# Ledger of designs, part 3: VH-VL binders against q9c950r261to396

Target 1, 136 residues: q9c950r261to396
Amino acid sequence: VPTFEDVKEVTIRRSKLAKWLMEPFFEELIVGCFVRVGIGRSKSGPIYRLCWVKNVDATDPDKTYKLENKTTHKYLNVVWGNETSAARWQMAMISDGHPLEEEYRQWIREVERTNGRMPTKQDISEKKEAIQRTNS

## First folded at step 1 (VH-VL)

Design b6 (framework fv_ebronucimab)
Fold by ESMFold2-Fast, scan of step 1:
Structure b6 (fold): chain C 136 residues (1-136), chain A 125 residues (1-125), chain B 111 residues (1-111)
Amino acid sequence: as target 1 above (136 residues)
Amino acid sequence: EVQLVESGGGLVQPGRSLRLSCAASGFTFDDYAMNWVRQAPGKGLEWVSGISWNSGYISYADSVQGRFTISRDNGKNSLYLQMNSLRAEDTALYFCAKDTYYDILTGYEDAFDIWGQGTMVTVSS
Amino acid sequence: QSELTQPRSVSGSPGQSVTISCTGTSSDVGGYNYVHWYQQHPGKAPKLLISGVSKRPSGVPDRFSGSKSGNTASLTISGLQAEDEADYYCSSYAGSNTYYVFGTGTDVTVL
């Protein structure tokens, strides 16, 4: 089971999505990483879910939205738990903050509850290296 | 008391504009996504538009896309629907409805647990 | 555009059970566990009756139950009572492009 630190290092913030949006490596880099999706708010503040990026959906160039200071038709298909829960999200709804340990624990529970696929430590390690190469 | 109260409906001629309002009370308005749902006389329910708690995500039914604009003012606990280029087929009772969320959800809007009584919009000459 | 298909009407006698079907596609009812049921009495706003296929909100009697198999969801009303005469609508999340779709509605008559 990947640790919280492992997941945190492969969680991509909104500002990085905006920065890498037009790069030829974008989809290859982002697929298999995590994003922190905003789903609502409580009295304690915004509610986020740690979701695994399945693929980038750029199939409809007419469905555009604002991401930071850019416009894009690219969406993320993400999974929280298993493939039955796959959903398409605007990158504008992705957090620019770091994941919380409580969000990581909730993600673990959801994968277990739904008998979803748990990423391997090898999968995570490969993504960590790819992100580090891009930031260097 | 948890309550949603719609206003702003009335008789309007085709091609004109109308703005609907929905006043919320009895719950923390800015914790929830809000929706507009309409029902033509004697017909079924049709979802019109939705807006997230922070206005960061907004969506419309194809039938109203480009003509209607949903907005909210969290400081006033109010939801709005600006309706432009009105057509006879827009004639309906318009409800505002509060979305639910649960700690087990995958992040999208769920059921509508609180509804207003609706405001009637009639588009005719 | 595309609505979920429900029977126009169902009827039963007091104390009997009736079932209302709600049929969609793999892009709505079959693809997600976000099917909801609403009860609407004449001249009233809809009331949430069942959420997430089978969950009852507080205050809804346990004689109302929901289920789903493939592209079809079902609402069952057991121990049918006179006050159950109403229109019943299903709804489903329909993906990020469409969001929500309602069923055609079913009129329940208690004979």
Scores: ipSAE 0.005, ipTM 0.526, lowest interface PAE 11.8, mean pLDDT 84

Design b7 (framework fv_ebronucimab)
Fold by ESMFold2-Fast, scan of step 1:
Structure b7 (fold): chain C 136 residues (1-136), chain A 122 residues (1-122), chain B 111 residues (1-111)
Amino acid sequence: as target 1 above (136 residues)
Amino acid sequence: EVQLVESGGGLVQPGRSLRLSCAASGFTFEDYAMNWVRQAPGKGLEWVSGISWNSGDISYADSVQGRFTISRDNGKNSLYLQMNSLRAEDTALYFCAKVSDYGDEPYWFDSWGQGTMVTVSS
Amino acid sequence: QSELTQPRSVSGSPGQSVTISCTGTSSDVGGYNYVHWYQQHPGKAPKLLISDVSKRPSGVPDRFSGSKSGNTASLTISGLQAEDEADYYCQSYDSSLSGWVFGTGTDVTVL
């Protein structure tokens, strides 16, 4: 099971998504990473889920939205738990904050509850290295 | 605007203890690693200690290991340095520094406080 | 402890170019592109000047540039100006210590 620090290092923030949006490596880099999806609000603020990115959905060029100062028709298909939870999200809904340990624990519990696929240590190491190389 | 304000420095005799504080504002303190860097009068910069956002990763320079303890209180947006068994060689201006949010690992220090002066002398 | 080696001082006239070297080992400068430069004016805190070998933060003039070859990183100041008179420090990650190491510092004098 990947540690919280492992997951944190492969969690992509909204500003990084905006930065890399137009790059040729975007889809290859982002697939297999985590994003923090806003799913609602509580009395103490917004509620987020750590979701695993399955693919980038750019199939409908007419469905555009604003991401930071750019316009895009790219969406993220993510899972929380197992593939039955797969949902399509605008990157504008992704958090620009770091993941919280409680969100990591909730994600672990949900993957276990739904008998979902857990990333391997190799999966995480490869993504961590790719992200570090891209930032270099 | 990011602000870091150090305090707790002063004149102290060798062998005694002193506790430094750094009050942070203008950013989400709990999301960033923090560091202490010192500079002896007329000398260069020396990294002293670093602490990750959740206190899970802590490191010290060899010159202070076993004597100094770095800690943080994310609820108070504060960073601390407990300095024990002080030596004349610890005399320096102590800076609080924040790591950057974006860039290559490891990140650089993008914000610094003005420093607090520690003088270890009889 | 180990420090990155810089020349103690460098001097130049206004409009001239000066270069400051920062030499380490394969476990720090030579092992990574994690070399940063800071400028410190007398009585003030250091300020980031260059990150990741050659990246300029917004607000830093294009007169400042960085590079790296092997175990040596370099900071070049073109079109030297009076306000560039300051101390300059390189910084690198040291994998053998899992921490940071600063250079010995270089004072730049504008004559």
Scores: ipSAE 0.000, ipTM 0.501, lowest interface PAE 15.1, mean pLDDT 84

Design b8 (framework fv_ebronucimab)
Fold by ESMFold2-Fast, scan of step 1:
Structure b8 (fold): chain C 136 residues (1-136), chain A 124 residues (1-124), chain B 111 residues (1-111)
Amino acid sequence: as target 1 above (136 residues)
Amino acid sequence: EVQLVESGGGLVQPGRSLRLSCAASGFTFDDYAMNWVRQAPGKGLEWVSGISWSSGSISYADSVQGRFTISRDNGKNSLYLQMNSLRAEDTALYFCAKDYDSSGYYEEGAFDIWGQGTMVTVSS
Amino acid sequence: QSELTQPRSVSGSPGQSVTISCTGTSSDVGGYNYVHWYQQHPGKAPKLLISDVSKRPSGVPDRFSGSKSGNTASLTISGLQAEDEADYYCQSYDTSLSGYVFGTGTDVTVL
């Protein structure tokens, strides 16, 4: 089971998504990483889910939206528990904050509840190395 | 009662600045994207700017890009439009409008609640 | 900016039906089912009349209906009443501009 520190190190913030958006390595880099998806707000503040990125959906070039100072037709297909939770999200909905331990625990519980796939030690190590290689 | 009340309009000279405010009540302000829409006297509606619930996404019409700045203060249930380098063609009634989508992000764009507008006249 | 194209005016007698077209491109009206209609009486703020092509908000009479085919959306007002005399605007999100676009507006006159 990946630790909170493992997940935190491979969670990509919105500002980094925007920075890397136009780079040729973008899709390869972010697939298999985590993103913190904003799903609404509670009385305690914004609600986020730690989601595992399955792929980048760039299939419809006419479906564009604004991500910071850029326009893009790229969406993220992510899962929270298992494949049935798979959803397509605008990167504009991704948090620019670091994940919280409570969100990590919620993610673990959801993967266990839905009998979903847990990232392997190899998955995490590869992503950590790739992120370090990009250097920003 | 769900309502939006605009203020800050007035007569200004070309090249000057003006700041508009919109006070929201009757709904959870920080759940929704907010927009500014203007209407020149006797003309149609023109979208000016939009802002997501968190201020994480902001967009402007080409006609105001680089001159206007939209912002919000969720703690005060208020939306703002800072208008710099005003031109005669910016003369219009400025409406504050709430997006219907409680996700707080916009693409769908239906504006379910509108204020009554505040008049901005740019003239020498 | 290219606005969505509407007829300048339509007119009808009480009890008749009128239809207002709203024509855009594949990057706005034709691309997605995100077309909304607003009614504006003189001196008043616009009021949401139809959302998402054909959905009526609570309190909007059944005689208002919306549809879309290709790059053209339509608002139909059946059983026209004097209170329907107003300006009507369509609205869509233009993905190529990353912003909202309104129609040119249609003045509905009840004879």
Scores: ipSAE 0.000, ipTM 0.516, lowest interface PAE 17.4, mean pLDDT 84

Design b9 (framework fv_ebronucimab)
Fold by ESMFold2-Fast, scan of step 1:
Structure b9 (fold): chain C 136 residues (1-136), chain A 124 residues (1-124), chain B 111 residues (1-111)
Amino acid sequence: as target 1 above (136 residues)
Amino acid sequence: EVQLVESGGGLVQPGRSLRLSCAASGFTFDDYTMNWVRQAPGKGLEWVSGISWDSGSTSYADSVQGRFTISRDNGKNSLYLQMNSLRAEDTALYFCAKGGEYQLLDWDYYMDVWGQGTMVTVSS
Amino acid sequence: QSELTQPRSVSGSPGQSVTISCTGTSSDVGGYNYVHWYQQHPGKAPKLLISDVNKRPSGVPDRFSGSKSGNTASLTISGLQAEDEADYYCQSYDSSLSGSVFGTGTDVTVL
């Protein structure tokens, strides 16, 4: 089971999504990473879930939205737990904050409860290297 | 300190009604599914009812369906159980228990915080 | 409602291991990894001991462990201590009832 630090290192913030949006490596880099998806609001503030990025959905160029000061038709198909939770999200709904340990614990629990896919140490190491290479 | 405190139990005659309350403190009450679980004297645990964080979903054990109503007041950090048409077999210690945070299946999560319970005795 | 089947009692000596089974069907224990275990001392509220088959909450000693095979989940207590004398209950989701179901409970005696 990946640690909280493992997941945190391969969780992509909204500002990085916006920065890399138009790069040729965008889809290859983002798939297999985590994003913190805003699913609603409580009286205590916004509610987030850590989700695994299954693919980038760019199939409908007419479905555009604003991401920061850019316009895009790219969406993320993400999974929380297993594929019954699969959903398509605008990147504008992705948090620009770092994941919280409670969100990580809830994600672990959901993957195990639903018999979903748990990333391997190799999966995470490869993504971490790709992200570090892009930031240099 | 995370805490749940039940109240409202007592001695009641068959066919009558009773309303239980549970006061929550030390956590963001609005974010969690809440449960009622009961235990008859000398017997095991029985899940009675659950309510989602937003009151959008409720569920009941078959033994209480149509007689009991679970509700919550998030502004007061309180959970309630309205018990109608009480029967001798409803005699039990009633626990309030904290469930899952925005869980996908509302009554499959574990219960990590429990109150000490309030005793309901249904007898003539 | 139908309950999950546990042995009425198990016993062991200090330092030994005991295992408690929790048997259901494919609509509850067998269908999901939503099995939880609770410890209840006399006169006290239940305390979460194991969540999601085999996860230990903070503060629970590693001598408590869980597993699952088919329709049966198991709680193992190694290195038995006097304070382990308690009732133990399993809990699972029951998809046929869209609700939670508890086991019949097991009394652990440390002889």
Scores: ipSAE 0.000, ipTM 0.526, lowest interface PAE 12.2, mean pLDDT 86

Design c1 (framework fv_bebtelovimab)
Fold by ESMFold2-Fast, scan of step 1:
Structure c1 (fold): chain C 136 residues (1-136), chain A 124 residues (1-124), chain B 109 residues (1-109)
Amino acid sequence: as target 1 above (136 residues)
Amino acid sequence: QITLKESGPTLVKPTQTLTLTCTFSGFSLSTSGVGVGWLRQPPGKALEWLALIYWDDDKRYSPSLKSRLTISKDTSKNQVVLKMTNIDPVDTATYYCAHRLYYDSSGYEAFDIWGQGTLVTVSS
Amino acid sequence: QSALTQPASVSGSPGQSITISCTATSSDVGGYNYVSWYQQHPGKAPKLMIFEVSNRPSGISNRFSGSKSGNTASLTISGLQAEDEADYYCSSYTSSSTVFGGGTKLTVL
C-alpha cells in the first residue's frame, strides 16, 4: 500500500495544474496522480478529499471557468474509492495546500470499503519521476 | 434560501409512464459538487432512493429500478425531471426531490434540503 | 432493504434520553463516516438531523447527537420534548446505492 509520503509526492496542487494546463503533456502527466478536492465547507473550514485522477474531461467547450488567471473548459474526473465514486470537478476546486495524513487514511479506508483499485508503489514511483523531470 | 418543489400527476394508471418535475431556487445545478436526487416513500413504508443527477450531468440510479428510471436536468430552467416507466400500484408513494449536501465529507449520499413531496396514487 | 436495521419503535418520557440504533448488515459503516439521520413528522418531508455520523446541520438542536461503534450507528436525543415525537430514519452508502433503514417511530409518553 503506498505510504502517506508516497501519495503526498504525487499529489498535484492547483498552482501546478494552472501552470501545466496548456502543455501537450498535461493529461499524460496528471492522470494517475492525486489531487486534493475541496468538496465543501464545514463550520471549521473547507473539507478536502484525496482523489485519484482518472482522466481530463474537455468535452464541454462552452462550460468554462476561471483557474487562477486563465480560463479553461478542462475538468478532472477523479475517483475517491472505486469507479462508482467517479466525479467531475473544476480544477479551481483543487487545493493549493499539501494533503493531510487524516485525508490519506480516509482514502485508504474508502478504497478498501468499495473494493477499489489501489495504486502500486511502482505506479507511484513512475509518477514521482515524471513530476520531477517536469519540475527540473 | 434553497427551496425545491415537486410537480406532476397525482393519479396515474398502471402501465403508464410517470413524469415528475422538481423546480428549485436558491442554487444552480451548474455549481461544481451540487446534485439533486429523487426519493420516494410508500404509505407506512421506509424511504427509498431512486436517482441522482449531478452538476456535470452524471447520473446515478437505484440498481433495482434502473431499467425503469430516467433522470434529466434543464439547468436554465432550474428543473430536474424523473421519468418512471411501467407504473404499478406498488409505486404508490409520496415522491420527493432533494438538494444533495455538497459539504458532506462523503461527497454524496446525504440530502440537506427536501421538497414538500407529492403523493402519486397508482390505480385503475 | 436488509442493509440497515433499526428498531421499529422506541419510547421515552419528557426530559429523558433515548437512543435509536442503525446496524449495517451489508455495508461497513464502522470504518467510514457515511451515516446520516432524518426526522419526519406526520405528513411532512424528512429533515436532515445528522450527517457523517456525528455532524449537525446549522439550526439543529444540540440535544440531537450521533455516534458509531463497530457496524452500529446511533442517534441520541437528550432532554426529550413532545416535539421530538416523529419517525427517524438512518441512511448510508453501499458500493452501488444509497440505502435507508426501516425507520423508528419515537413516541413521547
Scores: ipSAE 0.006, ipTM 0.534, lowest interface PAE 11.7, mean pLDDT 82

Design c10 (framework fv_bebtelovimab)
Fold by ESMFold2-Fast, scan of step 1:
Formats: C-alpha cells, sequence, structure tokens
Structure c10 (fold): chain C 136 residues (1-136), chain A 126 residues (1-126), chain B 109 residues (1-109)
C-alpha cells in the first residue's frame, strides 16, 4: 500500500499542470499520477479529493477553458475508488495545494472498499522519478 | 444471516445524553471496507443521516449535529455506540443503525446503506 | 431546505409505470453521479432499491430502474403492483455529508 508521502510526491498541482500543458510528454507523465479535485465547499474553504489520473481527454477541441494564462481543451479523466467513479474534470478545478493526510486516508478507504486499482510502491517510485527528471 | 439491532432508552429527558448501541452479527468491523452508520427519522418526516464509523476507526458526522455527536466502536463485541448530548424534544425519532459494506463488484460504499436494523423509537419528554 | 427535492406523492394503477424524480438543489450534490433509492413500508426500516443511479442490489425486481438527466435522478417502477405502495427516498453523498430527499408517497390505486 503506498504511504501518504509516496502519494504526495506523485500528486500534481494545478501550477505544474499549466507549466507542462504544451509539452510532448504531458499525457505520458500525468497518467498514473494523482490530482486534488475540488468537489465542493465547506466553512473552511474548498473540499478536495485525491483522484488517480486515468487519461487526458482532448477529444472535443471546441470545449475550451482557461487554465491560468493558457487556453486549453484538455480535460482529465480521473478515478476516485474504482473505474465506475471515472469523471471528466477541467484542470482549472485541480488544487494548487499539497494533499492532506485526511484526503489520503479517504482515498485508501475508497480504493480498498471498491476493489479499485491500488498502485504499487514501484509504480509510485517510477512516477516520482519521472516527475523529478522533469523538474530538473 | 446478517443482522443489526439498535438498543437504548425509549424515553429520555431534555438536556440529558442519549446513548444508543448497535449490535450486529454476520460481519465484522475488523474487515477492510466495512462501516456502520446511524440515521434517524422523526415521526412522519424524512430520513436524516447522523454519523458513520469505518473499520479503520475513521469517523464522519453530520455537519449540523457534529458538536453533539460521538460515535465509537468495540470490534470485539460487534458493537457501535452513538452518543448525542443535550437532547431536545425535536430529537424524538426512530433511530436506525445500518451497514456500509465492501462491494467487490466495484461500486462506492459511501453512497448507500445496504442493510438496516429494525429501528428504535426514542421519545424526548419530561 | 433539503438538497434533494422529490414530489410529495405520486399515484398509479396496477400494471402502469410511474416515475419519481429527485432534483439536486445544491451544486455539490448536482455534481455527483451517485444517487441511491430506498423503499419504506409503514413501520419498517428502509430497503435499498437502487444505488449508483442505475444499479440494483441482488434480489430487487427489474421492474425498478434508475436513470439521471442533468441534475434530476429518476426512479421508474414498471408493471406497478399493490406491494409497491410505500414511501420512496432518494439520497446522495455530498462533499461533507450524506443527504436524503423529502420522500415520495406512492399510492397504488
Amino acid sequence: as target 1 above (136 residues)
Amino acid sequence: QITLKESGPTLVKPTQTLTLTCTFSGFSLSTSGVGVGWLRQPPGKALEWLALIYWDDDKRYSPSLKSRLTISKDTSKNQVVLKMTNIDPVDTATYYCARIQYDSSGYYLDWYFDLWGQGTLVTVSS
Amino acid sequence: QSALTQPASVSGSPGQSITISCTATSSDVGGYNYVSWYQQHPGKAPKLMIFEVTNRPSGISNRFSGSKSGNTASLTISGLQAEDEADYYCSSYTSSSYVFGGGTKLTVL
């Protein structure tokens, strides 16, 4: 089971999505990582869920939106728990903050409860290395 | 056979603390993916969710009632206990405990309660 | 205010089809594709009829079906029978809670 620190290292923030948006490696890098999806609001601010990125959906070039100072038609198909939860999100709805330990615990719970795909520590380690190479 | 049964006082005075116990059989809260929650229904009114506890001791509370509620479990006894402080006549309701269970078919457990106890009516009066 | 709104009552005759709607009035409920339906006979505990919008638990008749369009989920009961007479509740998970609709009384004439 990946630790919280493992998942944190492969959670991509909105600013990084915007930075890498136009790069040829974007889809290959992002798929298999985590993102914090904004799903609502509380008294203390936005509520987020840690979701696994299944693929990048660029099938509708007419459905554009703003991501920071760029315009894009790329969306993320993400999973929270298992495949039946797959949903399409604008990258503008992704948090620019680090994941919280409570969000990690909620994610573990949902994956285990739904027999969803649990990434291995090796899967996480390989993604962490790829991200670090890109940041250098 | 899987069963859940609520127990506790049927009559409570205002300002007291209400303690309800859910005793279950046929499943264990040591099993990954299992949870037990509490719900209530005032006479003639809609269902309302109160609290939930998971196998890993993670707890969820209704935001409007969070300050009054405490949920706990005793895995060895197959029991989940709900405490509600500062009871008021508006808390008169049938209280239910219900199971959330791991679904190997790949569906979210958080969206539904698959098995329910029979309910216990709690009347709040002097 | 309930985050999910249902009609107070619906009625039909044996053999007909009826539909009960459940409309999200809160944006965090409307964004979720996860609606369940419960049937409750007088004096009895609720029974899960539909989960995840369209799925039936084992043992639930295929006369019961669920669907969703926009912010409105629907429970359809085909081939209506006398024993279907009950209260029906929709429910959904929100960002911070689990919420129920106000309930719909189904009368079989």
Scores: ipSAE 0.000, ipTM 0.518, lowest interface PAE 14.9, mean pLDDT 82

Design c11 (framework fv_bebtelovimab)
Fold by ESMFold2-Fast, scan of step 1:
Structure c11 (fold): chain C 136 residues (1-136), chain A 125 residues (1-125), chain B 109 residues (1-109)
Amino acid sequence: as target 1 above (136 residues)
Amino acid sequence: QITLKESGPTLVKPTQTLTLTCTFSGFSLSTSGVGVGWLRQPPGKALEWLALIYYDDDKRYSPSLKSRLTISKDTSKNQVVLKMTNIDPVDTATYYCAHSIAAAGEDYYYYMDVWGQGTLVTVSS
Amino acid sequence: QSALTQPASVSGSPGQSITISCTATSSDVGGYNYVSWYQQHPGKAPKLMIFEVSNRPSGISNRFSGSKSGNTASLTISGLQAEDEADYYCSSYTSSSTVFGGGTKLTVL
């Protein structure tokens, strides 16, 4: 099972999504990474979940929204536990913060509870390298 | 309960490295969501954020000063150290360290709920 | 070229209400519900008055309230008192930094 540090290093922040949005490598880079999705709010503040990026959904060119200073029709299809949790999100709803250990533990439990797909060491390592090369 | 105190030289010459130490009590810098930040205020001017170290040793730096700043922590001594290289007269300011709380993991949003008293550093030849 | 713009000064009389604005001048300034406000008396360290737009730390008077509409956050001080005379700073974040406004000097006349 990947460590918290492993997941943290392959979690893409909103600012990075905005930066890479128009690049030809965008989908290839972010698919298989994690994003921190804002799912709502409690009295103690916003609630986030660590989700695995399944694919980029750009099928609705008329459904545009603002992502920082850019306009886009690209959405992320993400998975929290297994395929039944798959949901489509605006990248504007992705956190610009690092994941918390509590969120990592919740993600581990949810994947195990739902018999979902756990990333391999190889998958994580490849994404770490790709992200580092892109940040050059 | 939470206290922080800045220490270091009060007079520094241009081109030297400024080393400031923040000594704290009343909290652990191993607690999730907690960090210690450094800020400064030149005489008569606005507050400027410099750097932050997070409980998990993640570090954040002001983009304009990043090449000159190093922040580190010693959890066993309850200290956070800021080093600023190639000091210049424009770096003359009161320097503060502060107990900083991250809002739900947002990288650069930290509010500073308890501040040290500040230490005035004058850069002069 | 602050990412957050505050008026340089504001004034009011005892018992009245005043509002200090803090406007994001850059689209890079973000943060749903992430604005804090600090009070600073001359020669003293800043004191947290409001965090996450509208939350008050323990011990802060309910005369201080925060709000946000669009790209502008506001600090409102009701029932203005002489001891409220101070500099007030707003703070938020960008994708690469924690940022502060230029500060507003509140004069209680």
Scores: ipSAE 0.005, ipTM 0.545, lowest interface PAE 10.6, mean pLDDT 84

Design c2 (framework fv_bebtelovimab)
Fold by ESMFold2-Fast, scan of step 1:
Structure c2 (fold): chain C 136 residues (1-136), chain A 125 residues (1-125), chain B 109 residues (1-109)
Amino acid sequence: as target 1 above (136 residues)
Amino acid sequence: QITLKESGPTLVKPTQTLTLTCTFSGFSLSTSGVGVGWLRQPPGKALEWLALIYWNDDKRYSPSLKSRLTISKDTSKNQVVLKMTNIDPVDTATYYCAHSGYDEYYGSGSYFDYWGQGTLVTVSS
Amino acid sequence: QSALTQPASVSGSPGQSITISCTATSSDVGGYDYVSWYQQHPGKAPKLMIFDVSNRPSGISNRFSGSKSGNTASLTISGLQAEDEADYYCSSYTSSTYVFGGGTKLTVL
């Protein structure tokens, strides 16, 4: 099971999504990473979930939205738990903050509860290396 | 407005345990994403992070000092307590507590936005 | 735990711009953009000037700006004023650990 530090190292924040949006490597880089999705608000403030990026959905060029200073029709299909939780999200709903350990523990619980796919150590290692190459 | 204030002994002897209390107002340590950290600065030297506790009681410690440090909170009293065991003259420093904020745009902060005034702790025999 | 490297001192004249660098191992800065900058006047607590590389807290002058290239983060102060004379510290947050630079003493000539 990947540790919180493993997941944190491969969690992509909104500013990085915006930066890499137009790059030819975009989909290859972010698929298999995590994103922190804003799902609503509670009395204590906004609620976020750590989700695993399944793929980039660019199939509907008419459904555009603003992502920072850019306009895009690219969406992320993400999973929280198992495949039945798969949902399409605007990248504008992705947090620009670092993940919290409580969010990591909630994600572990949900994957276990639903018998979902747990990323392998190799999956995490490959993504960590790819992110480091892109930032250097 | 967020405020924090450190309290504890100003003079401790080597081998004793140092206990410092941070009392705060203007926020709750039950609010999701919020944390309170402890930092220190020896006279004329750099800042050093010691420990942090989050709203959910998750704790983080400086790797080099982890075996000597315990951080705890009392949410009802708006207090965070740091204990450092086996104190040494090299631990002489101004000790700060600071707020690590969750904000709506950036989530949980990787930074300290509000600081206490600091309390100087001198370790000598 | 790896250190962040800052120059010990930097100086400039009123009205000029100066830049303070903060260099880390690749894992400290290159992997995540969680860099903050603090200003400290003698006898005072540190004050947050920049967070997450380039963001300014409310109330901080736009004369202060942050940037990052590779493993080096930079704080730039434009239109230097006498009150800018202080110690400046960079910090990085990665792997659930905060690391601080050694500090840079800014002298306004």
Scores: ipSAE 0.000, ipTM 0.529, lowest interface PAE 13.5, mean pLDDT 83

Design c3 (framework fv_bebtelovimab)
Fold by ESMFold2-Fast, scan of step 1:
Structure c3 (fold): chain C 136 residues (1-136), chain A 123 residues (1-123), chain B 109 residues (1-109)
Amino acid sequence: as target 1 above (136 residues)
Amino acid sequence: QITLKESGPTLVKPTQTLTLTCTFSGFSLSTYGVGVGWLRQPPGKALEWLALIYWDDDKRYSPSLKSRLTISKDTSKNQVVLKMTNIDPVDTATYYCAHIEGDYVWGSYFDYWGQGTLVTVSS
Amino acid sequence: QSALTQPASVSGSPGQSITISCTATSSDVGGYNYVSWYQQHPGKAPKLMIFEVSNRPSGISNRFSGSKSGNTASLTISGLQAEDEADYYCSSYTSSYTVFGGGTKLTVL
């Protein structure tokens, strides 16, 4: 089971998505990472779920939106729990903050509840290395 | 002011496909964050969520009914259409469409509702 | 199987306060503060009364309030009036879909 620190190191923030958006390695890099998806609001502010990136959906060039100071038609298909929960999100809805340990615990609970697939330590390590290579 | 209205057949036979249309005004389904959902309520029973569709054509279906349901939108007509295949007497219910504000896929709420349309399934 | 449990009925007299509970059973229902409440009069469409546990839509009386403690969300109606007599439904999410409670019939005696 990946630790919170493992997951934190492969969670991609919105500013990094915007930075890497036009790079040829974007899809290969981001698939298999985690993102923090804004799912609503409470009195305390926005509420987030820690989700696994399944793929990048760029199939409709007419469906554009603003991401930071750029325009894009790329969306993320993400999973929370198991693959039947796959949902498509604008990258503009992704948090630019670090994940919280409470969010990590909620993710673990949901994967367990739905009998979902857990990433391996090797999967996480390979993704960490890819991210580090991109940051030089 | 947001308004929605359901339309479709009031009587259908078992095994047919039920097609329901939601016609709305006061909002556009091309607006960021906006969605429309379908719900039903059999006579004397609880509300059940069926499906929803968002401005960006993202679709969600009730797991128990997913194989029978198709939701689509026609933004130019201000309409959302629900199709349910292989209709059965247990599908007799009042069907509602409702507006969703914001793109909260996992935590949606329905703030404006149509009046509902009763669909009776019998032979 | 219902993921949200409500009492089948509650009753009160004009001017009293009543509370309707909505309890998640074994699932992480409403885990990020996502509970809504709907009022339904006979023959009418449901009306949103409360969203995200405790928020009221514009135009909803402050006699209606929502709260949550652990796995139980509550709708409280203060200063009961005859027109409050209706069915009340709670709703939340589980996994990637929306779920509704079984409904509570409120009788104002």
Scores: ipSAE 0.007, ipTM 0.536, lowest interface PAE 10.0, mean pLDDT 83

